VH-VL binders against o27280. Designs and how they scored, part 378

Target 1, 266 residues: o27280
Amino acid sequence: MDSMNVPEVLEIKRIVEESESVKTFIFSWDFRREVRPGQFVMVWDFRDEKPMSVSLIDPVRSEIGISIRRVGEFTDRVHGLSEGDLLGIRGPYGRGFELMGRDILLVGGGIGMAPLAALADEATARGMRVDALVAARTADELLFLDRLEAAGVNISTCTDDGSCGFKGFAHERLLTLEENHDMAAVCGPEPMMFQVMRILDERDVPAQLSLERYMKCAVGICGQCCLDDTGFRVCAEGPVFWSQELSRVREFGRYRRDPAGRRVPW
Below, E stands for the ipSAE of ESMFold2; O stands for the ipSAE of OpenDDE; V2 stands for 0.75 times the mean of E and O plus 0.25 times the DockQ between their complexes.

## First folded at step 15 (VH-VL)

Design ua76 (framework fv_marstacimab)
Fold by ESMFold2-Fast, scan of step 15:
Structure ua76 (fold): chain C 266 residues (1-266), chain A 119 residues (1-119), chain B 112 residues (1-112)
Amino acid sequence: as target 1 above (266 residues)
Amino acid sequence: EVQLLESGGGLVQPGGSLRLSCAASGFTFSSYYMSWVRQAPGKGLEWVSAISKSGGYERYADSVKGRFTISRDNSKNTLYLQMNSLRAEDTAVYYCARLDDYYYGMDVWGQGTMVTVSS
Amino acid sequence: QSVLTQPPSVSGAPGQRVTISCTGSSSNIGADYDVHWYQQLPGTAPKLLIYGNSNRPSGVPDRFSGSKSGTSASLAITGLQAEDEADYYCQSYDRSLRGSWVFGGGTKLTVL
């Protein structure tokens, strides 16, 4: 048995309130167990266990952070915890983001900005130029703007209601931004990611997308549901996929099937 | 010691196929992008193909696109190049090279394996 | 087929300084992609000599230096030695070729 598969009971060292619905829980971490942006952990409240992306990776302070949005019973209970309380953490799991080149575009929607914030820290530490498009329904749901600005990230925002930045969706804002990046990383609602991926493919920008629904499969829980969901042979490949992989295997918004079942462009 | 060792080269007829291998040692293979570079007899270096750390992203030079397939097996620390529909102009020494993901440079090279396409 | 242009040959005497140029375009060196230099001794594999325009890997003597300006780069070799006789290649990345690694045609350095 791999010790990574046994939850380690950790004390909540600090809680950062990112918004009314999002908190980042910070824990001391032994970096003998390496963690990279795009990976996730299983968070156990001694009742239920849920996958959560790592949003802060700080080897200097020996800390990790996990950002959690309040959406149901488990997350409501975790949001009720205080500094000093205990949670079980198991992992990390999944493929992290891969960095390439001198400049990167990050496109995050809602809580999808969490794994991208960790990636922004790594990219800026490597001397990459980072442009971030941060999208949300309203201004008060835009996440990590101060953290990204402090890291030297060039930020563009958009909100559905127009309360901050561009009024509209992430893909509409992307059409107004510079086309040239060595790579992109995208995380957010699937409809947003599909539209963004389509634009990046047309611009020939290699992109990586983080798909939350593959997190449970990556820990070996949903092998059969993975086949039903995606057609992927093994779910442990996620949650981060290159757009080239999604185009070849899943036809995620890029291709359709003709009546004979053949893959054809849209 | 950091090392790349190519194998699988040889004499093949036009239209034939060969599979090249590159065995990596002395470093964490899964942490690097990898590439193939070739050099025809008496000619210069030509980039052939590149692959991401996970194998999820591949790039090819136009001259080999649709005929060559790059792949990797991180559990075996091995890079591959499947070469199909070989032509006389594919005759070259094929080098395995480790890619730097920041500078877009090649910092470790193998000794090369000779591929000769002739009748 | 070379996207980057190098002189086919250059020569010098022991102790002299020689410079090898590498001329690109707005889609590669001019787009701020770095230039790397490789030394290929007769019958051997290429070896990284300079990376990121001007950085030396461990074990490369201070006699070798690189520079970049606009759409061009240069490799300078001072205190030329007989063992420097080799082929030298510049390499960069080209955005217009769907993201391709591109090499110069190579320069044969003869030590007279």
Scores: ipSAE 0.706, ipTM 0.834, lowest interface PAE 1.4, mean pLDDT 87

Design ua77 (framework fv_marstacimab; at its last look DockQ between E and O 0.89; V2 from the best seeds 0.82)
Fold by ESMFold2-Fast, scan of step 15:
Structure ua77 (fold): chain C 266 residues (1-266), chain A 119 residues (1-119), chain B 112 residues (1-112)
Amino acid sequence: as target 1 above (266 residues)
Amino acid sequence: EVQLLESGGGLVQPGGSLRLSCAASGFTFSSYWMSWVRQAPGKGLEWVSAISKSGGYTRYADSVKGRFTISRDNSKNTLYLQMNSLRAEDTAVYYCARLDDYYYGMDVWGQGTMVTVSS
Amino acid sequence: QSVLTQPPSVSGAPGQRVTISCTGSSSNIGADYDVHWYQQLPGTAPKLLIYGNSNRPSGVPDRFSGSKSGTSASLAITGLQAEDEADYYCQSYDRSLKGSWVFGGGTKLTVL
C-alpha cells in the first residue's frame, strides 16, 4: 500500500504564532518522503480533512511546518490545538515550484507567503539572490518578515492602508521595482496574482503561480478541481502553474467556480 | 549509465515537417530541464529550445519560434521536438542535452541525429 | 552570429600552454552568469569539460582549467597533447534575449 495516501497521525511538536490569525504547526517528518516548496499535505483533525501548503521544510531538524489562517470551522478547531496534540497528515501532493537561475522574485499576499517562505529557504540554500515583495491589507497581516530577513532575503513591503512600506497593492509596488530576475514565484489572492502576472509577462520574467483554490478535492474517489481552457486539475497538475500555462486559462483572475461548477465573477 | 539517445532525423523537403525524439535513461528524467542544440555541417553549436521539468514552460531561439515545438513525456522518459515549416538553414545535427537549473549548463549530451532539409 | 566571441583557431606544440578566450557582455557573463566549456572531438558529440566557470567533471584532467573575470572567461590547457586537438565551445546564459542559452562560435585547437 502506498503510505503517502494513508494519514499518519503526528504530534504537534511546536506552534509558532505568526499573527493574530495565522499559526505555523511544526511536525517531525521522515524525509524519505521528499517534500518540495509549493507542495501541499492533507491535514485531518479527525472530523474533516483540508489541503494546506507546506511553509517550512527543514531536513536538518527533520521537521515540516504548515501555516494555517483561521478562516472557517476547520481552521478554527485546528487553531484551538496545543503542542502535544495530534493531527493526521498525508502527502505530499501536487507539483511544487521549480527553481532555475541565479535570482528570484517572490510576490506574496497574506497567507500566500507561506509556500513562498519555504521556497525562499530552498532558493537561499542554493545560493540564489532572493527578493521578496510581501503584501497585506495592514502591517499586522504581513507574514514571515523576520524569517525572510534571517534567511538573507531582500524584503519590500506594501499594505493597502500604508501602515508598513508602500501604500497600495502588490502590482502597484511591483511597477516601481525595475530589476530583472531569472524567474518569479507568486502566491496570494487571485486578482493580485493576475495583475502581477501581467506585469511579469510584459517584462519577460518567467513566473510560477500557486493556485490553492479548490484543493479540497485533491485525491480520493470524489472531487475534481478543473480550470476551464486546459482542463487542469489543481490537486493533480498544480497547485503551481507557470504563467505560460495560466495565460491559456480564461477563468484565471476573471471568474471563479462555485461548488456546482457555475462561473461567478471575482 | 546516464544516456540520451536521439532519433527521428532524416531528409525532408523545404516546408516539410519532422518529429525528433530523445530517449533518456539512467537518471530521474522528470527532475531536469531539457534542451535541444543543433550544429549545421562545419559550423558551431546553436541552442534551439528548452523545456521545464513539468513541461509547463518552454523557450525557443528566435530562429525557430513559431515553427518548432518542444515537449516531453515524463512517464516515458522522452523529450520531443516537432519541427514544422522546415528551411534549408535548419539542416544540422540535432543534439538532446540535459540542463543544469543552477549553472545554466549542459552536462549530458546525446550522440545527435541528422536533419537534412533539401529539395 | 554568436553572442559570445571566441578566436576561430589557436595552435600549440605538445607540452605547451594554450588559452582560449570567451568574450561576452553585461547581459550574460557580465551579469554573473557562469561560463561552461565543451570539448568536441572530430566526429563526436560535445562533452562537458568545465562547468560553473572553474569546476571539472569527474575524469577531466587538472591540466584543463577555467576562469572568469568581468565580461570574459578563459579556458587554459597546460601540457598540450595531440589528443586535445578538437573544437572548444564556451556557453553562458543571456537574460536580455528572453532568457537564452548562448554559445561562442567555437575555437579549433590544432596541435602542431
Scores: ipSAE 0.770, ipTM 0.869, lowest interface PAE 1.1, mean pLDDT 88
Fold by OpenDDE, look of step 16:
Structure ua77 (fold): chain C 266 residues (1-266), chain A 119 residues (1-119), chain B 112 residues (1-112)
Amino acid sequence: as target 1 above (266 residues)
Amino acid sequence: EVQLLESGGGLVQPGGSLRLSCAASGFTFSSYWMSWVRQAPGKGLEWVSAISKSGGYTRYADSVKGRFTISRDNSKNTLYLQMNSLRAEDTAVYYCARLDDYYYGMDVWGQGTMVTVSS
Amino acid sequence: QSVLTQPPSVSGAPGQRVTISCTGSSSNIGADYDVHWYQQLPGTAPKLLIYGNSNRPSGVPDRFSGSKSGTSASLAITGLQAEDEADYYCQSYDRSLKGSWVFGGGTKLTVL
């Protein structure tokens, strides 16, 4: 969890267009600074700063990738950048995923697949069997399928509209799968994660889930990402939590806090 | 040298409490699952509890669930076992063991600490 | 009442080959979870002897070998020596027990 606190100005080495709304920005990285799947970095465009998950970790090429979904003013600006342009990167921060066992299930929704893609690479490199349930609203929003396939991941897809794979939500698809895994990693819309976690708990499958909250400082001091009742800071104790930890978090799957600290339902 | 050293064992009355510690050295403690295994006098090995690398996930044998609590302090390279509501059948040597997260074996063991529950 | 079943005792003369069996079920060994073996000398803590069914940690003589088939595993000791007299335990993982590490009942090996 120890990381650099000052943004390093890095040149965008490459940009991969993952979908209409998602781009992966690739940077040269000094791997003397360790980074784990599930950790995040603060991306600074010299005007604003936002937390983004690491989606690519490539020690061979000495590169990391950050996948960013276009959702607002900050991400609009970032999506307007080109290769060779500069961004500030500080981190990595937070607790990443742990791997255990030989068989892992990844369940991701939308941009939530970003950290899971990195985890998939690590898991496959370790020699684990990786199953991935990739969910999205439509086929066009399914992310990293080619990358996962190339890594030897067994992919199952589901879409809300049925345009690809199983028609329905991730937890509904999961219910149709009988196989149990040694561990599961989950990332996506919180309502999805909540339902998936319940199923995994019933099956006694250890699960880790990556939460998304408004994070301002990334170093556990501002309190913007604190979870009710537990006091967990998503930026410090998370963003990856075990299901056992989240079982104590009242707000999980129900609501979050906006930048003003108000409760906002999912 | 990779080493685990248990402490905190002793004599306690039924219903009493005891806290065991396991000091780890010679390896990156936070990179490993840890486990407690006990052995009653003249009996076999029994797994008691396990804890994830971060400490966020724990497992217990049914025989100790609700009474024992496993925890860890990675900053101190120490594993703990809080034992409450102790019973005579909890009498055993308690071993701290490093758990392999791939094969699920225990590759490093401490020397053990004796816990005796008796009136 | 161990989840894994071992013979309570085995014996052999120096130089002989002995085998210790470990019988599990479809929820542990049969579920393709690895079997590990531990040696416990009298008055000492257990020591990992075999991991991942057949792998030897550094320092373990090649006289010790492990195998797994179906729902059972086996530890073989060739060229039996006096110092091999100990208790031996097999261990695996069982998903039907809410994910538990499970041991055999142990086998006392006597060198005659």
Scores: ipSAE 0.915, ipTM 0.955, lowest interface PAE 0.5, mean pLDDT 96
Fold by ESMFold2, look of step 16:
Structure ua77 (fold): chain C 266 residues (1-266), chain A 119 residues (1-119), chain B 112 residues (1-112)
Amino acid sequence: as target 1 above (266 residues)
Amino acid sequence: EVQLLESGGGLVQPGGSLRLSCAASGFTFSSYWMSWVRQAPGKGLEWVSAISKSGGYTRYADSVKGRFTISRDNSKNTLYLQMNSLRAEDTAVYYCARLDDYYYGMDVWGQGTMVTVSS
Amino acid sequence: QSVLTQPPSVSGAPGQRVTISCTGSSSNIGADYDVHWYQQLPGTAPKLLIYGNSNRPSGVPDRFSGSKSGTSASLAITGLQAEDEADYYCQSYDRSLKGSWVFGGGTKLTVL
């Protein structure tokens, strides 16, 4: 049986409070179903189903972790759950990040650090040097700092309000750093990712960016996750794209879509 | 057993086009970057192109940029090189190579396919 | 012209030690990118001989060794044998060429 299309009901083993608004839910996982950093799962609370990024991939303990930010009714209900409660999970879906070279730069904004934390674990395990630029609005919203430090990641922080690290946006901090990395991986608010991508492209740094769009099917049939100009489906051809792929997409960084599919400014 | 098998070489006139294929077996094709390397008769090795695991990132030598297109089909375990606007200087044996994304070396090579560009 | 510079030829008698140099620049070998060596026997495809500066793949005898220092690398062959007669290429990565894989011009080894 292929579990990609059928939710498996799993018990919440642990809940880690990453911030006041973000929790990581940890489940037992049979790693014969491979999971790669940058892939996502559909989380079902028996009423609704939403895509969530995998933030922990731990074959040694047979555990997977899913980080969820409280942003609405579905995530409010999930945040109200306790260890021992049940959730349905189907997946994983989508294209994960590729690693290359010996030196990687991670640029994460807010919850976007979740898939990058999983990638950092994989990169350090294969002996890469990992630099992470972790961005948030405030110091209290910076995610995964202790975990990244324990993994040997070199951390730079920036906050919009200057409460920790560089005061300003992630792309402004990036401009003040000389880059000689072999690749970069970027995930966060799309306007941030667009600005970061421009800088990395000017410097000929191979970059991969993780996008998020509204999803219904997660397998590429319904078209709700499509990008305008290319017909790329974020759930099937993404969510991780190379910057070369995104350079052909006019909508990236310019607007978003509401649940009805209408174009809305960022 | 890890193998790379090139095909599609032949004789073409200048300005013509040719599509090379490389069939991979014995390893997880989608887990590796791939490369084309060529060798003109009596000359040394020259890197031509490389492609990422997904196919979403490509690089080309300046000598072929704009004329050649590398691509892959991971469902068929096949690497391709579309060669357009061929010139006499493109005459070479074309090798398919498996590229290590950590060391940047080429650990598996095919036997090559000959491309001859002449009238 | 090759980005990496190798002598066009070297020679040695059976049992001798031979070295083949590979000279790069600050944008490739000098930027700490690895050097790999390939052996190409007459009429055959290249085969990986040394990777990551000094590592031997399975099946390569320990009389082949590699080293790297500064902007240069060297392949050493001890106990030279007739079967070593081949062309040898070094290869690295160059970040100044928009991220290109680069080869040396090749060295023909003649066993006397």
Scores: ipSAE 0.687, ipTM 0.849, lowest interface PAE 1.5, mean pLDDT 89
ESMFold2 (binder alone), look of step 16: mean pLDDT 94; pTM 0.960

Design ua78 (framework fv_marstacimab)
Fold by ESMFold2-Fast, scan of step 15:
Structure ua78 (fold): chain C 266 residues (1-266), chain A 119 residues (1-119), chain B 112 residues (1-112)
Amino acid sequence: as target 1 above (266 residues)
Amino acid sequence: EVQLLESGGGLVQPGGSLRLSCAASGFTFSSYFMSWVRQAPGKGLEWVSAISKSGGYTRYADSVKGRFTISRDNSKNTLYLQMNSLRAEDTAVYYCARLDDYYYGMDVWGQGTMVTVSS
Amino acid sequence: QSVLTQPPSVSGAPGQRVTISCTGSSSNIGADYDVHWYQQLPGTAPKLLIYGNSNRPSGVPDRFSGSKSGTSASLAITGLQAEDEADYYCQSYDRSLRGSWVFGGGTKLTVL
């Protein structure tokens, strides 16, 4: 437990350019510290620390990968680093995905495909049949398609603007796809996840959803997401939740909270 | 070595309640789905309920839905079955079983605890 | 009744071969869900005998074998012995019942 909370300075072994705005940073990892898909690490650039989902788990090569989208000052600095540079890594933290059955549907939006790419690797290694619905605003924001294809995943794509695959939103595409999987895993923008969860619930498909905004709370940084209106401690159980658990969270899909605790609609 | 031990069975009147426990030892309890299976005297096996590793996902047989609640405490390596509104047809030996989340099979079974719903 | 159908009883003499069938439907065995077999000796808890259609747990002799074809599965016991006298249950998973674990009605094997 102490070893998980102590930051370790690691060398960036390899950088993969996933898109113009997304890079995967690969580090050597001692797998005596277990890492599962859906877990995250704290990334420290010696100035700020931010939570990042683990997107690659490769015990054969003794490597983990962390995919980072460029969205602000911290991520801009990290994107400026090169192979051989150093970052502090602490973790892993949070509840990982649980696998069930022989087939799984993955529904990912944008950078939400990062934890799902790691899950796809585990599911395929386990012998599960994997179908992935990969959604983004534009074709340029679709992530991990080559990696998923190499893993033997059956891929459907969806873009808001129609630049690749189905033109429309993830939930609209989902309505046209095969109805019955043993389970599903979902990660992406919260409004997308809410609509997808609703459809999966109607089809009685058990689903897990990753709420990346709750990663900060899982390490005690933010108190805004610790309770819902029923008293459920979201932070203690995150970032991955079963749809049965999220049905009790009033905020899910409706609003979030800013740093001042105010409700902000999606 | 790997063992499941049920307790909490007994005689209860119709409409009553009972809570069963299953103590797990010899394996990492938090890494497995768990299940309850029952067997009425002289009858076959019937699945009752299942719970995921975290406890965040649960399933129930139609015959017990709304009356029984499955739960687990991973810090105590213990599985529970809260049984409410008991009926004569709930009379059975109740087995705790470790559930394989890939094959959907049950690889480790307890010895069972008898629940009698009568008079 | 049972979602999976087994004969209520089968019988054989020592050294013979018996087979126990397990018949399902398109929502369970026919949907490619695996079949598992359990042996229940008189007065004891069930014990896993075959998992994943044809795999034997450690300690189960190779005279017990499982197979699956279409919507049905079979358990074969060769070189029948007196201690094989027991109830045998097949079990699979059914997606049409909102995801349920389903058992056959059980087969009583009598060794004469």
Scores: ipSAE 0.757, ipTM 0.866, lowest interface PAE 1.1, mean pLDDT 89

Design ua79 (framework fv_marstacimab)
Fold by ESMFold2-Fast, scan of step 15:
Structure ua79 (fold): chain C 266 residues (1-266), chain A 119 residues (1-119), chain B 112 residues (1-112)
Amino acid sequence: as target 1 above (266 residues)
Amino acid sequence: EVQLLESGGGLVQPGGSLRLSCAASGFTFSSYYMSWVRQAPGKGLEWVSAISKSGGYTRYADSVKGRFTISRDNSKNTLYLQMNSLRAEDTAVYYCARLDDYYYGMDVWGQGTMVTVSS
Amino acid sequence: QSVLTQPPSVSGAPGQRVTISCTGSSSNIGADFDVHWYQQLPGTAPKLLIYGNSNRPSGVPDRFSGSKSGTSASLAITGLQAEDEADYYCQSYDRSLRGSWVFGGGTKLTVL
């Protein structure tokens, strides 16, 4: 009966091709249903439903954007859609990012830049100084650089192959940055986020990290989201967690779970 | 009416414990950072602790770090301060205060609850 | 000890103008963090008087004004009245203390 839990069928208003593997789908949105950076929606193609982070929040145009990377059957079907086609959208869900202080660092890997692009818009609108470290395997996989530039963000890039900016991983680039920040927001592959978190912790920079595997916790359908060392549930919601919360998760950055629930190294 | 009401203060011996509560009403409690501020008799205001909207991030003044724990229950619109290993210098009126998320100023204050640490 | 510096006392006669200073450093006021001012009447809780350097909450008379320049801020009270007798505190945010809220030591205003 809660209107947030029923999918609304929305028309794809515009599609932006971000890279060969990433598209942003833009929908008209009624902002009586508030959306904040770090929250996600459930995207329904009338067969399967998947959680997707919101990458654009534009109350002036009454639009939201959802950026989707092509990684399997569901995302392949969605990438085959055109402007004018329909998708079911349910939400928003989860806790969003929280802002604190005057200087913020964003660290994004691949598609993880999507929710951070929305956060950059909010932070700059508040008058914060925003530094973004954008990481990818190659230059053509760096996302949202033009949008971040337009927002007044100070951008650093790194690629594994050295095709743009620093040659190396996000945490290696972070070690060469000479600035202190009041807080950080991090989103990307879990091993990257773990390495970045360790550096930020040593620098006493409070950090928030967005973890895809915990999106299901926020909608109440998870069974394996977050358990502490004693087998008790650590948290009941996500996907955004403070580094203080993640320090209690034994498996973060070291182990993942296979489909059978067994611990395997990253 | 936006309101904060503290309770749980009292007389306690050195080394003892007290738990303070702050009941919030008239606003969306879960949308605000919250803080505890204290004032020793005849002295100035001293920030004690702060907590994020979700409760996932907490900060403490060095004078109370390791002894005090701030927490919140958003379902009950209540802020808490668990005070352990109390010392004579912790004697003060304790205020809860709402933190504005843009300015990070304290726009709503409770009336305070007195904590006296004495043998 | 207070992180922000205020004079311990200030005095004036009814109708006069008084100014209370608040001096910080490059890690707080000098880092572009806002300054807020609180009025504490004898025996009462503090009340927000000025927020965001110069804004007045609803119900605060325009006799009260705030300003900020460099690493310092000031509270000005014009047309001083007997009911203005109180303690006044400035407050900002300090990044060098890992995200701490910091107060001035307070200024006792005496209306003569």
Scores: ipSAE 0.596, ipTM 0.812, lowest interface PAE 2.1, mean pLDDT 87

Design ua8 (framework fv_marstacimab)
Fold by ESMFold2-Fast, scan of step 15:
Structure ua8 (fold): chain C 266 residues (1-266), chain A 119 residues (1-119), chain B 112 residues (1-112)
Amino acid sequence: as target 1 above (266 residues)
Amino acid sequence: EVQLLESGGGLVQPGGSLRLSCAASGFTFSSYYMSWVRQAPGKGLEWVSSISKSGGYTRYADSVKGRFTISRDNSKNTLYLQMNSLRAEDTAVYYCARLDDYYYGMDVWGQGTMVTVSS
Amino acid sequence: QSVLTQPPSVSGAPGQRVTISCTGSSSNIGADYDVHWYQQLPGTAPKLLIYGNSNRPSGVPDRFSGSKSGTSASLAITGLQAEDEADYYCQSYDRSLRGSWVFGGGTKLTVL
């Protein structure tokens, strides 16, 4: 669809304050353009454009939500907007999560819970049992707990500082949880995802992981959003990958690349 | 009309290779997991391999792991099975089947293609 | 496949009831994975007859029904007809076999 590559100017219908640094912006959406959990849109403030994962997909209300963490000039400007203000939205882009089986484990770190919250809604709606491990540095950075609880999700938390739930990292908490899942979905800092993936691989749990970095072009006709050995382009072939695919990527969990292609350690 | 049509079967020598294809029509191929199931002459059904919607996840029966490769081309609505190091025990009718990702059942089957491994 | 056990044959006269058992273990049917049933008429490909333990696809007569209890499942055919003569296969999923789709050995139904 040509219209998928032209920003549609949409009114901010509602803003939800998720934390001191995260807001969810809600827009009316025409679901003739299907949106799936794990996909992203390009958000245009009439000056700059950035990729953002979809965190709410609600066909009943005809709404989508986009959760944005305040980390720089673009996100600071967007956080300064009010209900009734306009943003350009283009997409959706990328492949979404694929579901299988009767039960799913979600492992989210920080803003990585945003695409997993949308996935939790879809999984619960289709009758899957959903367990979520929600991780953050501190209790006030845990996201979507009320929404997940309202959806019937079984929630475990962990914080680096021990201010809520288990004291420690996501992979340490995962070792204390039961191993009985048909699949898992993981989104958060890449070092966290790598360690979680290793545990899930040892448990023979098929896992999908969302790589939200390097989504600098939405069309995917260039090599700008590219992983090492496999030739994957995050915006074209991701951002969601199976752990089976990522096990072939030398970069995953070890180093990243800047826009010039240089290796940068984590 | 939802259909699956296998092709590429034939006679091969032990140790040889063969590639099967399955053409899908009447449904959105890229929205379904797919499987290969085989049946030796006069014997029962045996699951061979399954592949996710994107092709990023694959699973194999132990009897074929390391020898067979399942793949798909969603732009052509086609499922493939590359069979290497074939053995007499691989002689069977090979069916492609659409895999339901919730029930783990196979709701649409092709007509099958015969693979005979003999010298 | 021997992971799920079916009787190799069953027979009945027209109008009778027959049942075909499918016996698994704690790693498949006993782990609450669903059982599906396939009908294979002579010389044809298998067709889905029952899915999700007891659901019928469009076009399958209500004479066919499925049930599951513990580590076992059953296919019941009431009002047996000549056209029901076929091979019947159960299928489930086994997590102990590195996550595998498993079929029963098949049951040949003869209508006398």
Scores: ipSAE 0.702, ipTM 0.842, lowest interface PAE 1.4, mean pLDDT 88

